VH-VL binders against Large ribosomal subunit protein uL10m (mRpL10). Designs and how they scored, part 115

Target 1, 224 residues: Large ribosomal subunit protein uL10m (mRpL10), of Drosophila melanogaster (Fruit fly) (q9vpl3)
Amino acid sequence: RGKINIQRPKAPHYERARVVAVTQPKYPELPKAKSCFKTRAERTQQQQENPYNEIIAREVRNWLDHSRLVAFFHLSSITADDIFRVRVQLHKQNLHLKSYGSKIIEQAVKNTRYEAIVPLFHSNHCIVFSPDPEKTAALLRIVRRVPQMVLLGGIVEETMLSRNQLVAYAQMPGLHAVQAQLVQTLSQAPGHLIQQLQAHQNSFVQVLDVHAKNQMNEETPKST

## First folded at step 7 (VH-VL)

Design e12 (from y85 with heavy chain D102E; framework fv_anetumab)
Fold by ESMFold2-Fast, scan of step 7:
Structure e12 (fold): chain C 224 residues (1-224), chain A 119 residues (1-119), chain B 111 residues (1-111)
Amino acid sequence: as target 1 above (224 residues)
Amino acid sequence: QVELVQSGAEVKKPGESLKISCKGSGYSFTDYWIGWVRQAPGKGLEWMGIIYPGDSDTRYSPSFQGQVTISADKSISTAYLQWSSLKASDTAMYYCATSFYEWGEFDYWGQGTLVTVSS
Amino acid sequence: DIALTQPASVSGSPGQSITISCTGTSSDVGGYNYVSWYQQHPGKAPKLMIYDVSNRPSGVSNRFSGSKSGNTASLTISGLQAEDEADYYCSSYDSSSTPYVFGGGTKLTVL
């Protein structure tokens, strides 16, 4: 059926349209602008204090506090069915794929040791959590078959690692003494490491923007 | 060295039960799926199903669901394929094979178990 | 039944290049890059030759290559040798019914 029977709305034959046009309500002048500004301020305050966001932020903090492995990914367009199958395979390895809005992440990590990760979440993202850092190798093996998930870096045993450092860590899961020394060696400059993660993410975002050929249609907040 | 060793050839009569085995070694048994593939004499490969030994999550081909039972014992790194009542049409070579992914390739194969069902 | 379509047989002479096709739908071959190829000699277990459309496991000759266009995956064998005479099966992930399907198989004869 090639749209042969497309439903068309019935033409309005009501006299109502004419009546509405000529009887448009006209308000007497009120100091309602000030009242509207007050209600807008109240709405803004309610949005900032959304209890749902705080509940989810607490969930994120709980994941961060109870996970010895946290991996950050850029997430490209993927179907719900495909991400569900990836989530199931990850879950079998005690790896938990989560996605949260950037404002919730910022709210969750504000005034914590993780605050520096906020810039990673200004684009499409997801996070994988696990209480077991030995599962890093399994995580990377699973993600190799998911081109929509691009590894940005992670946290292992409270230590920030770049993508390459996390890959190196994954190759030595059975040698705990060597792993401990590797993590210590790789974590000499945490500030520079976070900059590496941010630079990698920004470079990837730039490539996606250029590839999409639609950066001119980007929704940017209007400056005052 | 990854190795899958299957049980020996079986000759059975219709109506009898049978359980064949596939023992894995040289890898983490609970981190890989184990699949069963049937090949009737002179015919092609038929996927029967897979099991994840770590949690016993099992998937069957529609053609084989209800006909066989796939199970695994992770304490001895062994997977099983079982029939409650064999039919002559079950005569075939049965292979076990491992895959890291539910959606992926079978990278290591057992040598096969020949099952012959005749009166 | 068999979900993926392969030619029943193909033949070539030593040194020739031959190609075996494997045709499915958008829910299997066309939708995913999870196509594998297996070689089976008479009386032996299948051997993985290609995975993820075009990747070779260690130990597989570079004479074997894989590709995909739309709903059709292809296995190409260059510099054909007598030892290549075998049955070849494609397989794919299938999102619509079962996680795994095989093709009907292709008998390669080296003349």
Scores: ipSAE 0.507, ipTM 0.749, lowest interface PAE 1.9, mean pLDDT 80

Design e13 (from y85 with heavy chain E105D; framework fv_anetumab)
Fold by ESMFold2-Fast, scan of step 7:
Structure e13 (fold): chain C 224 residues (1-224), chain A 119 residues (1-119), chain B 111 residues (1-111)
Amino acid sequence: as target 1 above (224 residues)
Amino acid sequence: QVELVQSGAEVKKPGESLKISCKGSGYSFTDYWIGWVRQAPGKGLEWMGIIYPGDSDTRYSPSFQGQVTISADKSISTAYLQWSSLKASDTAMYYCATSFYDWGDFDYWGQGTLVTVSS
Amino acid sequence: DIALTQPASVSGSPGQSITISCTGTSSDVGGYNYVSWYQQHPGKAPKLMIYDVSNRPSGVSNRFSGSKSGNTASLTISGLQAEDEADYYCSSYDSSSTPYVFGGGTKLTVL
């Protein structure tokens, strides 16, 4: 409530200031409140970023919703021609190799049961989707021959599986009942599986770090 | 069960056209790659090319690109290797083969077709 | 033209083990696990003995084994038998050409 003293024109400014100073403790200036609106430039940038990310994230969610097989891979350096040839082999088996940025993956899986998978995608990665879970054996056969692609884990019939569980699933006959039973038997809570997948990824990174350090040590004789 | 049966031996003159065949049986013809391999008399194996009969996707070795045509007729489960104009240097044994492991790893072979091109 | 290098010939006695090498580059043998080995008897079609470096097709004797180190793949035949006498060819995926190449072949003589 602010008030204009229209009814007291005889009260001089200096006398009022003096009275206030005497009757109340003196406080430091209050911090200026932050603006609750964004600048035009900030709003335009957010709009441009959000529509793009949401469109691609929706594509990822569509792949997840329509795929009964999803496999996650770490991807080492590989030429465009070589990865294209892998894509051709996979496509013949109704397997679809996709690569998405970690920001888009996070947007796609946010507020879903797969949210914890985001840490897997902080390094080079790719994902293979298929509507046919019986193609897991074909997928592993093809990728086994591509050392640049390292299997981290996956999702079969909406159940998260580790690398070893996917290998076990792939070795089962093509009977839906038997394969569904295996998935039920081998499945783990998503949190525990993600922890295993993170451990495998971190172990791989640590192995590369140790190897790099060993390479540096091996170069010492050359500098002599 | 799986069998690839190739057409019989051919004796041709330079400049003549030729089409040899490879009929697959005992498996899903359209689901696996079929390739052609050449072996000149007394020489080694040469990879010519492959075809996926389901969509006619065809890949050639650079040495054979433009020299031959690979095709397939999925209605009769038959793959073909064709020359528009034969040369004496085309004299060789020609094998067709299919891969159940993927492509290029030929686990089933035809008996071979001997093509002789002379004078 | 030979894309992959094999020795022209190797020899051994019955019961002995022999190894046939197949040397390429990082764009073929060294870069991928797509190495196959074929056995060819005179007048016959080749037979796949090894695929994916070290895997055996159904019906292939366990005396045949494959391995790879760097740019060199090897076929090892243990307990040599007279019927192993044949020509042996390696083959590999080749990223520098489309899509596979054969080695020059190795004639194996058993005694």
Scores: ipSAE 0.005, ipTM 0.468, lowest interface PAE 11.9, mean pLDDT 76

Design e14 (from y85 with heavy chain S99G; framework fv_anetumab)
Fold by ESMFold2-Fast, scan of step 7:
Structure e14 (fold): chain C 224 residues (1-224), chain A 119 residues (1-119), chain B 111 residues (1-111)
Amino acid sequence: as target 1 above (224 residues)
Amino acid sequence: QVELVQSGAEVKKPGESLKISCKGSGYSFTDYWIGWVRQAPGKGLEWMGIIYPGDSDTRYSPSFQGQVTISADKSISTAYLQWSSLKASDTAMYYCATGFYDWGEFDYWGQGTLVTVSS
Amino acid sequence: DIALTQPASVSGSPGQSITISCTGTSSDVGGYNYVSWYQQHPGKAPKLMIYDVSNRPSGVSNRFSGSKSGNTASLTISGLQAEDEADYYCSSYDSSSTPYVFGGGTKLTVL
């Protein structure tokens, strides 16, 4: 299936090829963007209409519309090799790690039900998409080991959830009725959700760490 | 209850082929990596390689690439370690272990398979 | 290939604290926070004691702790008990040519 255009034709050592693959830009430069001596009309059209950004924005809208699970992360300094390993582990679980510029995200979600997410992307960020909301537990287990990725919140079954609400959702595997009830009960007004995420962004890592440790301890089954 | 059950001890002559097994139960076999570890008598642990059974993605330690084959059969939740031609230096205890990630955590181990290669 | 460097043996008395070092390079221990520690009693399979440098699996005593400084990771066992007598192995992700590498192992003797 996939053609990987970001990899260089010269095959370096395995680790070097991985670093090159993840550090190379995914999106090619705009075609015909290098010409000089354009007319005013041509220059005005290029400044006001950006067909390449619109193509990427449509891709983002497609991901949002076809994913039943979307998770938003703040991304601290991380090596190309480490993020590549995270991407591979996520892909094994049908979880797709993507990164887009803030302008592209804003263009993609303007005048849509997703518009409230734009403030989350004013700093370094990444997004994980999946068609399978049951993979939320797997996502959180993987991200537990990546302190550079800080969960901000997400969208499950078209419902916006805070970090704590996503963590609670992940703890209820199996019963679809119970999961649906939780999502409905945890629903909040979108404007207030963004304020909560911004206000408590730094404390989320600590709460997630405590939660992860509690889950590890509580997962010891009673053997009688 | 997560359990890895390995095949029984083997006694072989140099040049013979061998395939040992590791059967997983009590978890989703296709969602976790399985690794193989060698321990020669009185010596330390050595990583041989790992496999993700869901898509058969296999990664070998360089010292074992080309010397052994790691495979898995997801229909019976079993991973395999295979030699085409055994050497006396292959005498060792072989462990399988499972973990969620491909970079460190292996929290469940099989009981081990002792392989003895001698004349 | 290149095993991580551990002392061959360490010893301590009951109630004492001991530390086992694990030294590598920037391509393994120094470059990544993916260091694990395993305990192995004679005739038994290894048991995971520490992962990701300092995290403890469920069921592992809080007497066991891990840390890392530069290219050296350390396992510290406080309140040493007779049952802690075992071989200890460190393991790390290795970016140079293999996904993992083990240390040579350390025999802990409780006096």
Scores: ipSAE 0.255, ipTM 0.588, lowest interface PAE 3.6, mean pLDDT 78

Design e15 (from y85 with heavy chain S99T; framework fv_anetumab)
Fold by ESMFold2-Fast, scan of step 7:
Structure e15 (fold): chain C 224 residues (1-224), chain A 119 residues (1-119), chain B 111 residues (1-111)
Amino acid sequence: as target 1 above (224 residues)
Amino acid sequence: QVELVQSGAEVKKPGESLKISCKGSGYSFTDYWIGWVRQAPGKGLEWMGIIYPGDSDTRYSPSFQGQVTISADKSISTAYLQWSSLKASDTAMYYCATTFYDWGEFDYWGQGTLVTVSS
Amino acid sequence: DIALTQPASVSGSPGQSITISCTGTSSDVGGYNYVSWYQQHPGKAPKLMIYDVSNRPSGVSNRFSGSKSGNTASLTISGLQAEDEADYYCSSYDSSSTPYVFGGGTKLTVL
């Protein structure tokens, strides 16, 4: 297969990622559970499930705390090979594509400044993290070629931005101070921004579906 | 403006080594892939491979895997295509071209380097 | 290995429209919207004319348009001019090959 050949020069990195994922201690050693009414198997299962969720939630909090750029996406059905290609291209630009269950995200952001993002993750989703907010333009350039990923909004320099505000941020000149000031100005109405992030998810997906269908049937008129 | 400038024409004998270059300017050299495309006399275009200069991630076409080496030096914004031992069948025009996506189009092309391998 | 299938030649008269086909499989043209078209004049480097099936780079005439149906992509050139006489190559991302495949090329003759 050419698919195998396509990944072969990068196979060591892909296989290493898989090995790291499967060999990571997902269930760290715990104190012995106290229960006289459960079998050993039930006690072991309970230990494995509870610590795993908290550890992954802590990982999500760490990503949020150390990323100056966070972008939220709705994710339509996409093959493992296609999402892997997107992940590699994003990684080249110091953009880290992550997917977490909605319950883990809720646990991670509960009682934090990010709690308002929880409703964005009740459907299929993914998040892109980066320590570099100047990579927002590169992010949007890459995602423009991935119709399965629909931008919902994001966080730049700890400020929540709607999709349109994030797009505007990406088009600004390369002066970090100017970009930071614009972000602060755009975030004057946090309640409205959160509402736009939530409402925009369904409306934008609907518009994209209609637009994609219409685009497939359109003829380009002659211009200049 | 984006520009790719390739090294001059080469005339070599079979068995000799060769390294040709492609210098990029007017863009962020480490943010774009550079590919090499071969065109034998009177024939069509053949992809050889691509490299991402930022981390030297390199991918080869199955037809050229093990036949050539692609490399890049980001300090001088230059990519290279190298043969350890040339064959007469390596006679061709070689183009470098740049792309932002490893699945995408080549948007800028070098002028080409003609390599002639004969006795 | 296996190139995308293009007709070896196509011809038209000035002012007419012509279409060049590019046929692949579901692992390349049929599976993705990453089809590009290149124009090559004798002795010159290829020039990108169309990307992502139907998009034009800045500076490319709107007389050039692209489309795709199933496993076949098409390049249409309207209002043919003498300067359009060239070789045209399609290319696609190929999930079964690393990572690109070119078509065999089509010689366009004007007049």
Scores: ipSAE 0.587, ipTM 0.805, lowest interface PAE 1.6, mean pLDDT 80

Design e16 (from y85 with heavy chain S99A; framework fv_anetumab)
Fold by ESMFold2-Fast, scan of step 7:
Structure e16 (fold): chain C 224 residues (1-224), chain A 119 residues (1-119), chain B 111 residues (1-111)
Amino acid sequence: as target 1 above (224 residues)
Amino acid sequence: QVELVQSGAEVKKPGESLKISCKGSGYSFTDYWIGWVRQAPGKGLEWMGIIYPGDSDTRYSPSFQGQVTISADKSISTAYLQWSSLKASDTAMYYCATAFYDWGEFDYWGQGTLVTVSS
Amino acid sequence: DIALTQPASVSGSPGQSITISCTGTSSDVGGYNYVSWYQQHPGKAPKLMIYDVSNRPSGVSNRFSGSKSGNTASLTISGLQAEDEADYYCSSYDSSSTPYVFGGGTKLTVL
C-alpha cells in the first residue's frame, strides 16, 4: 500500500476522483421494467442503444492513444483471484491489464489505424497498456508465469509488432538505441504483423472445428 | 552484479528495540520485492513478509503480523526489519532476499544478520 | 503456520541418485506450478536451485532436476558429490493466506 507514482495512468486520488465523478455525465443502466407492456424486442433494442458502450469505447481509445506499449493476449480460463494477483504485479511495473468486450473493442478502433486488430478479439482476450515501452521485458517476464495468457502481438511506439518482434524488442539494449533499430527493422517489413496474426487465428479456428467434428463423428470439414 | 548487503550481528536484551538493514545494489531497487526470512537456531526457513520499495506495499505472514515492521527507503536502496520490543524467541538468523513476483521465488539472498536476544 | 512436508533427512553415496519430496495441498503445490528449491550449506545463505517446478537458474548443475505429481513436488540429484551435502528447502505460492510458504527442510548426507 504505498502511494502510487503520479506519472502512472492510474485512478485519481480519492478527493480528485470524487470531483471528477460529480462533473461527469451519468448514464444509468437500463432499469428492469416491471411493466408487462414492454415487449421483449423493445427491451433488447433499448439495451443495444445504451450509450454506456460509447463511454467505455472512449476509455479504450484513450488507453491506445496514451500508451507507448500495448500488448494483446489470448486469455484461457483463470480464477478471479489468480488474474487479480497478475493484475497487481503488472500494476507494480506500470503495466495495466484491461479486459473489454469484443463489440466495445470494435467500436473503439473502428475507422482508426488500429482496426486491423479486431480479429484478435473474437475469442477470450485481454490487453496490457503502459506509457513506458522499457517495461516490455518486465511484461514478458510476468506472463511467462501465467500460461493462461498467450501473447498474440502488440503495438510499441505506434508500430504494430508480432509476438516474435515484441520478444526481440524486449531483449534489445537501452531505449534510444532500441527506437532507432526498431524503426529501421520495421520499415523493411510493413505488412508482416497482420498476415501472421490472421494466419494464427485461422489455424486455431480450424483446429477447434476439426476437434469438434471428430468428437461428434459428423461429416469432415471440407478444406479448399 | 546483484548484491544484497545486510547489517552486522546484534546482541540485545528482551524488551529492547532493534532495526536491521538490507542494502541492494546492481539492480533496479524499486522494481523488485524484498522479503525477510527467519531461521531460528537449528530450524528451517520461515517467510516473514515482503515489501515493494517502489510504493511501500507490504505483506506479512500471519505469524509475524504485528510482531515486526518491514519498511524501505528507496533513496538509499535499503530495506529494514524492525522490532519495538524483542523477545528471547526472536533469536535467529535473519535473511533478506529479492523476488520479482510476490508469489515467486527469491532470486538473490543477503548474507544474513544474526540477532541474539538473551537475558 | 503449517509448512510443506519434507522428510527430515535423506542419504546417499557418491555417484548415486536421491530424491527429496515436498508435499502440500491443492492451495499450494497442487494448485500451481510455482515450486522452488533452495540449497543451504552450513553457515551460508540459501541458494536458488530450481524454480517453476523444473527450471534451473544459470550456473546450477544439470544434475539437479525437479518434477511434480499432484500435491507432491520432487527434487532429484543425480551423480551425488560430497559438495551436495546441505539442507534442501522446497517452497511454493500459497493461495490460502500466506502468499509464500517453505517446507520444513531436508538434510542431505553424502556418505
Scores: ipSAE 0.388, ipTM 0.697, lowest interface PAE 2.7, mean pLDDT 79

Design e17 (from y85 with heavy chain S99P; framework fv_anetumab)
Fold by ESMFold2-Fast, scan of step 7:
Structure e17 (fold): chain C 224 residues (1-224), chain A 119 residues (1-119), chain B 111 residues (1-111)
Amino acid sequence: as target 1 above (224 residues)
Amino acid sequence: QVELVQSGAEVKKPGESLKISCKGSGYSFTDYWIGWVRQAPGKGLEWMGIIYPGDSDTRYSPSFQGQVTISADKSISTAYLQWSSLKASDTAMYYCATPFYDWGEFDYWGQGTLVTVSS
Amino acid sequence: DIALTQPASVSGSPGQSITISCTGTSSDVGGYNYVSWYQQHPGKAPKLMIYDVSNRPSGVSNRFSGSKSGNTASLTISGLQAEDEADYYCSSYDSSSTPYVFGGGTKLTVL
């Protein structure tokens, strides 16, 4: 029942979004002859972008550029009351849960360094943003309590991390220099990370079981 | 090292007010929930409510809503449980506890405060 | 208020295994994997033994294990020892009003 309106970012970003909306090029008129001969199927293939999607896409890019921690989740069916409680817990830790349509995310990251994340969002999903990478441990602690949210991976200090790499990063909170070194050590080429994340998406039943079990294992001290 | 230290035992008469405390140390007090659990003599544990000290967000069990007030003072890392008018049925051991995670478990407990209400 | 059902007592001999059940509804035990178990010795504060159905905190013996099937969670204590004699309480997340609810408690006697 709390709401964070993506259309009302901080003043500088709000004014930029408005300027972009006002100055975006007017759609050019198609030659009348071509429009008269288009079949229904051909008109569907020429579907225009929703103008509001560009504004939302720019907000997504702004969140990606100004967040030092971005975490990607698969989201199973969850009630409005339950997601509200999760959002409140996350907000107390300066973690901002956002949900966007897959097409908006694709539009936001196309031709950017973030384009590699698009395959993560072909099913129901959500993203958590934070300016503070030290909150990664708090994020994973909170999400452990929410079985409907399954961690897929993330971005820390502009470096793409797999689920396991992000969990390893979370285990060393409070030492920023050590965390930066860990990010460099754990990081693989973006292609390798995406291949790993895509493999998990090919079998969601296995993804849910493996991620849930790995979350429990990584947060429970080993007893011998 | 995480520690919760509660105030000492209290003996009160019905109708009197009371405020007991729970001081947290060894962790970031404003980043974790603190809850209160009641245990009447010879009875089981009853959840009373929780507070998030960072923004004073409080949630009560329906059985205790309107019966008690939970509050916290960030400057001294202390949570409180308060009654405006005690009843004999309020006689119990009261524990404070803080979860390592937000919901479900309480891995750090105070030593308990015994409250006795009698004429 | 107590919403979760536990047996009032269970008993066993040293070296045996015992199981304590905790039954709720789909809004608590059945709906979520947030079942915890606490051990309480007379005059002491409760100690967390199991969280999230089956996870053990650091320092808790591997003789303690947890499981869940439908609306019923279970705590199993293997290789029973005299010091295990205590009251045991289950707890669960409750979506209907409060974030937590306790069971009525089970007295474990070691003969």
Scores: ipSAE 0.000, ipTM 0.449, lowest interface PAE 14.0, mean pLDDT 75

Design e18 (from y85 with heavy chain S99L; framework fv_anetumab)
Fold by ESMFold2-Fast, scan of step 7:
Structure e18 (fold): chain C 224 residues (1-224), chain A 119 residues (1-119), chain B 111 residues (1-111)
Amino acid sequence: as target 1 above (224 residues)
Amino acid sequence: QVELVQSGAEVKKPGESLKISCKGSGYSFTDYWIGWVRQAPGKGLEWMGIIYPGDSDTRYSPSFQGQVTISADKSISTAYLQWSSLKASDTAMYYCATLFYDWGEFDYWGQGTLVTVSS
Amino acid sequence: DIALTQPASVSGSPGQSITISCTGTSSDVGGYNYVSWYQQHPGKAPKLMIYDVSNRPSGVSNRFSGSKSGNTASLTISGLQAEDEADYYCSSYDSSSTPYVFGGGTKLTVL
C-alpha cells in the first residue's frame, strides 16, 4: 500500500482526548504477556533465530541457478588433507565441491522443482557444481579415485538424472548443444522425474554395495 | 592422437644455462598436468616435478626444488624445464609426460631429450 | 630418496609366467590404490602398462596383470614373449613430502 500524505480524522465517533505519554497514568505492567506470550516481533525473531541460514540458502539457489551440472555424492569418512586435494583438482576443472546442511538444502529447494532431492541429504553428503556440463566426464574420472565419494545422481541442464544416466551422459561426444538437447528430450517423457528419483534411490543401495566391495578389494586385492 | 614432442639433444659445459621444451598436441593442454622425469645413464626413472598449464601451479620433487625451474606457455601448448647453471651430474635423458591428476599416473610420454654436460 | 623396492632382474622362457614385486610403505603402496607400472625398451620412452593397481590402458595386452597385497604390488606377465624383454618400473602416490615415487626398476630377460 501507498504512503499517507494527508492525515484525516477517524470515524465521526472517534475520541481525540489523548494525554501525552509522560503525563498519562502508569498502567500496571502485564508480566504474563511477556512470560507466556511473546510479542509478534519476538516470535518472528525466534523463528528467524539464524537469519544467515536464508543467506546461505540463497547461495545454494545461486549455485543451482548458474550451474548446468550438479552432482550429488554420499561422503564416507575422509581426511581433511585428502578432501582438500580432491577439491583442488576439481576446482582446476571448473568443478566446485560444496557441502551444506540438510536444513539449508531443504530451505534452498523448497517450492522448487528440485524439492525431491532433499531425502538424498539425510546422511553425510557433498555436492559438485559446474557451469560446464562437458566436465561431467572429468568429474567422474576424478571421483573414480575417491572411494569415499559415492555418486548418487545429478542435475544436467535442469534435468534430474540417475547415476547410470549421468554416467551415460559423460560417455557422449563433447558436443554441448547436442548433449543438452538430448537431456531435455528425455526429461519430457511422462513420469520421467519419478523414474529418475526412484532409480536414483535404488542405485544408491547398489552403489554402496559396489563401493563396499571395491574398498574391500583395495584393502585385500585378489586379482584373478 | 595425443603427442608430446620434445626439443633436440643438447651438449653443454658446466655453468651454462639451458631451457628444454615439450610441446603437447591432440588434447586440451590446459586440462592436464605435465611432468618431468629424469633418467641418468644406466639408471632408473626419477620424478622432478609437475605443472598445471591452466594456472601454472607447479609442484617439485624435494630433490629438484631450487635446482630447476618448470614453466609453461599455454598460447603455444609448450612446457619447459630450465637450469640456470648446469652441472656434470645433470647429464641424463629428460622425459615429459601427461598426468590427469597430481596424484596420478604418467599417461603419454615424449620421446625424451638427451642432455650431456661435459667440459 | 627412498625408492620403492623392486628386484634388480627376473628371467623367464617363452610361454611361462613371471611376477615382478614392488614393495613400499603404508604412506605409498600400502596406503593407496594408485600403483602404476611402466615398460621401457632400450632407447625408448617408458610406456604405461598398468594404472590403479590392476587396470590396463587401451592397447595393453591382457597378458599383463597387476595386484596388491599390503605394502607390496605385483606385475604378472603371462604367456611370456620375446618382445616383453624390457625394464619394468613401478610407481605409487606418496602422501609424504613427494606426491610421486618410482621403484628402482627390474630388468626382464626372456631366454
Scores: ipSAE 0.408, ipTM 0.714, lowest interface PAE 2.7, mean pLDDT 80

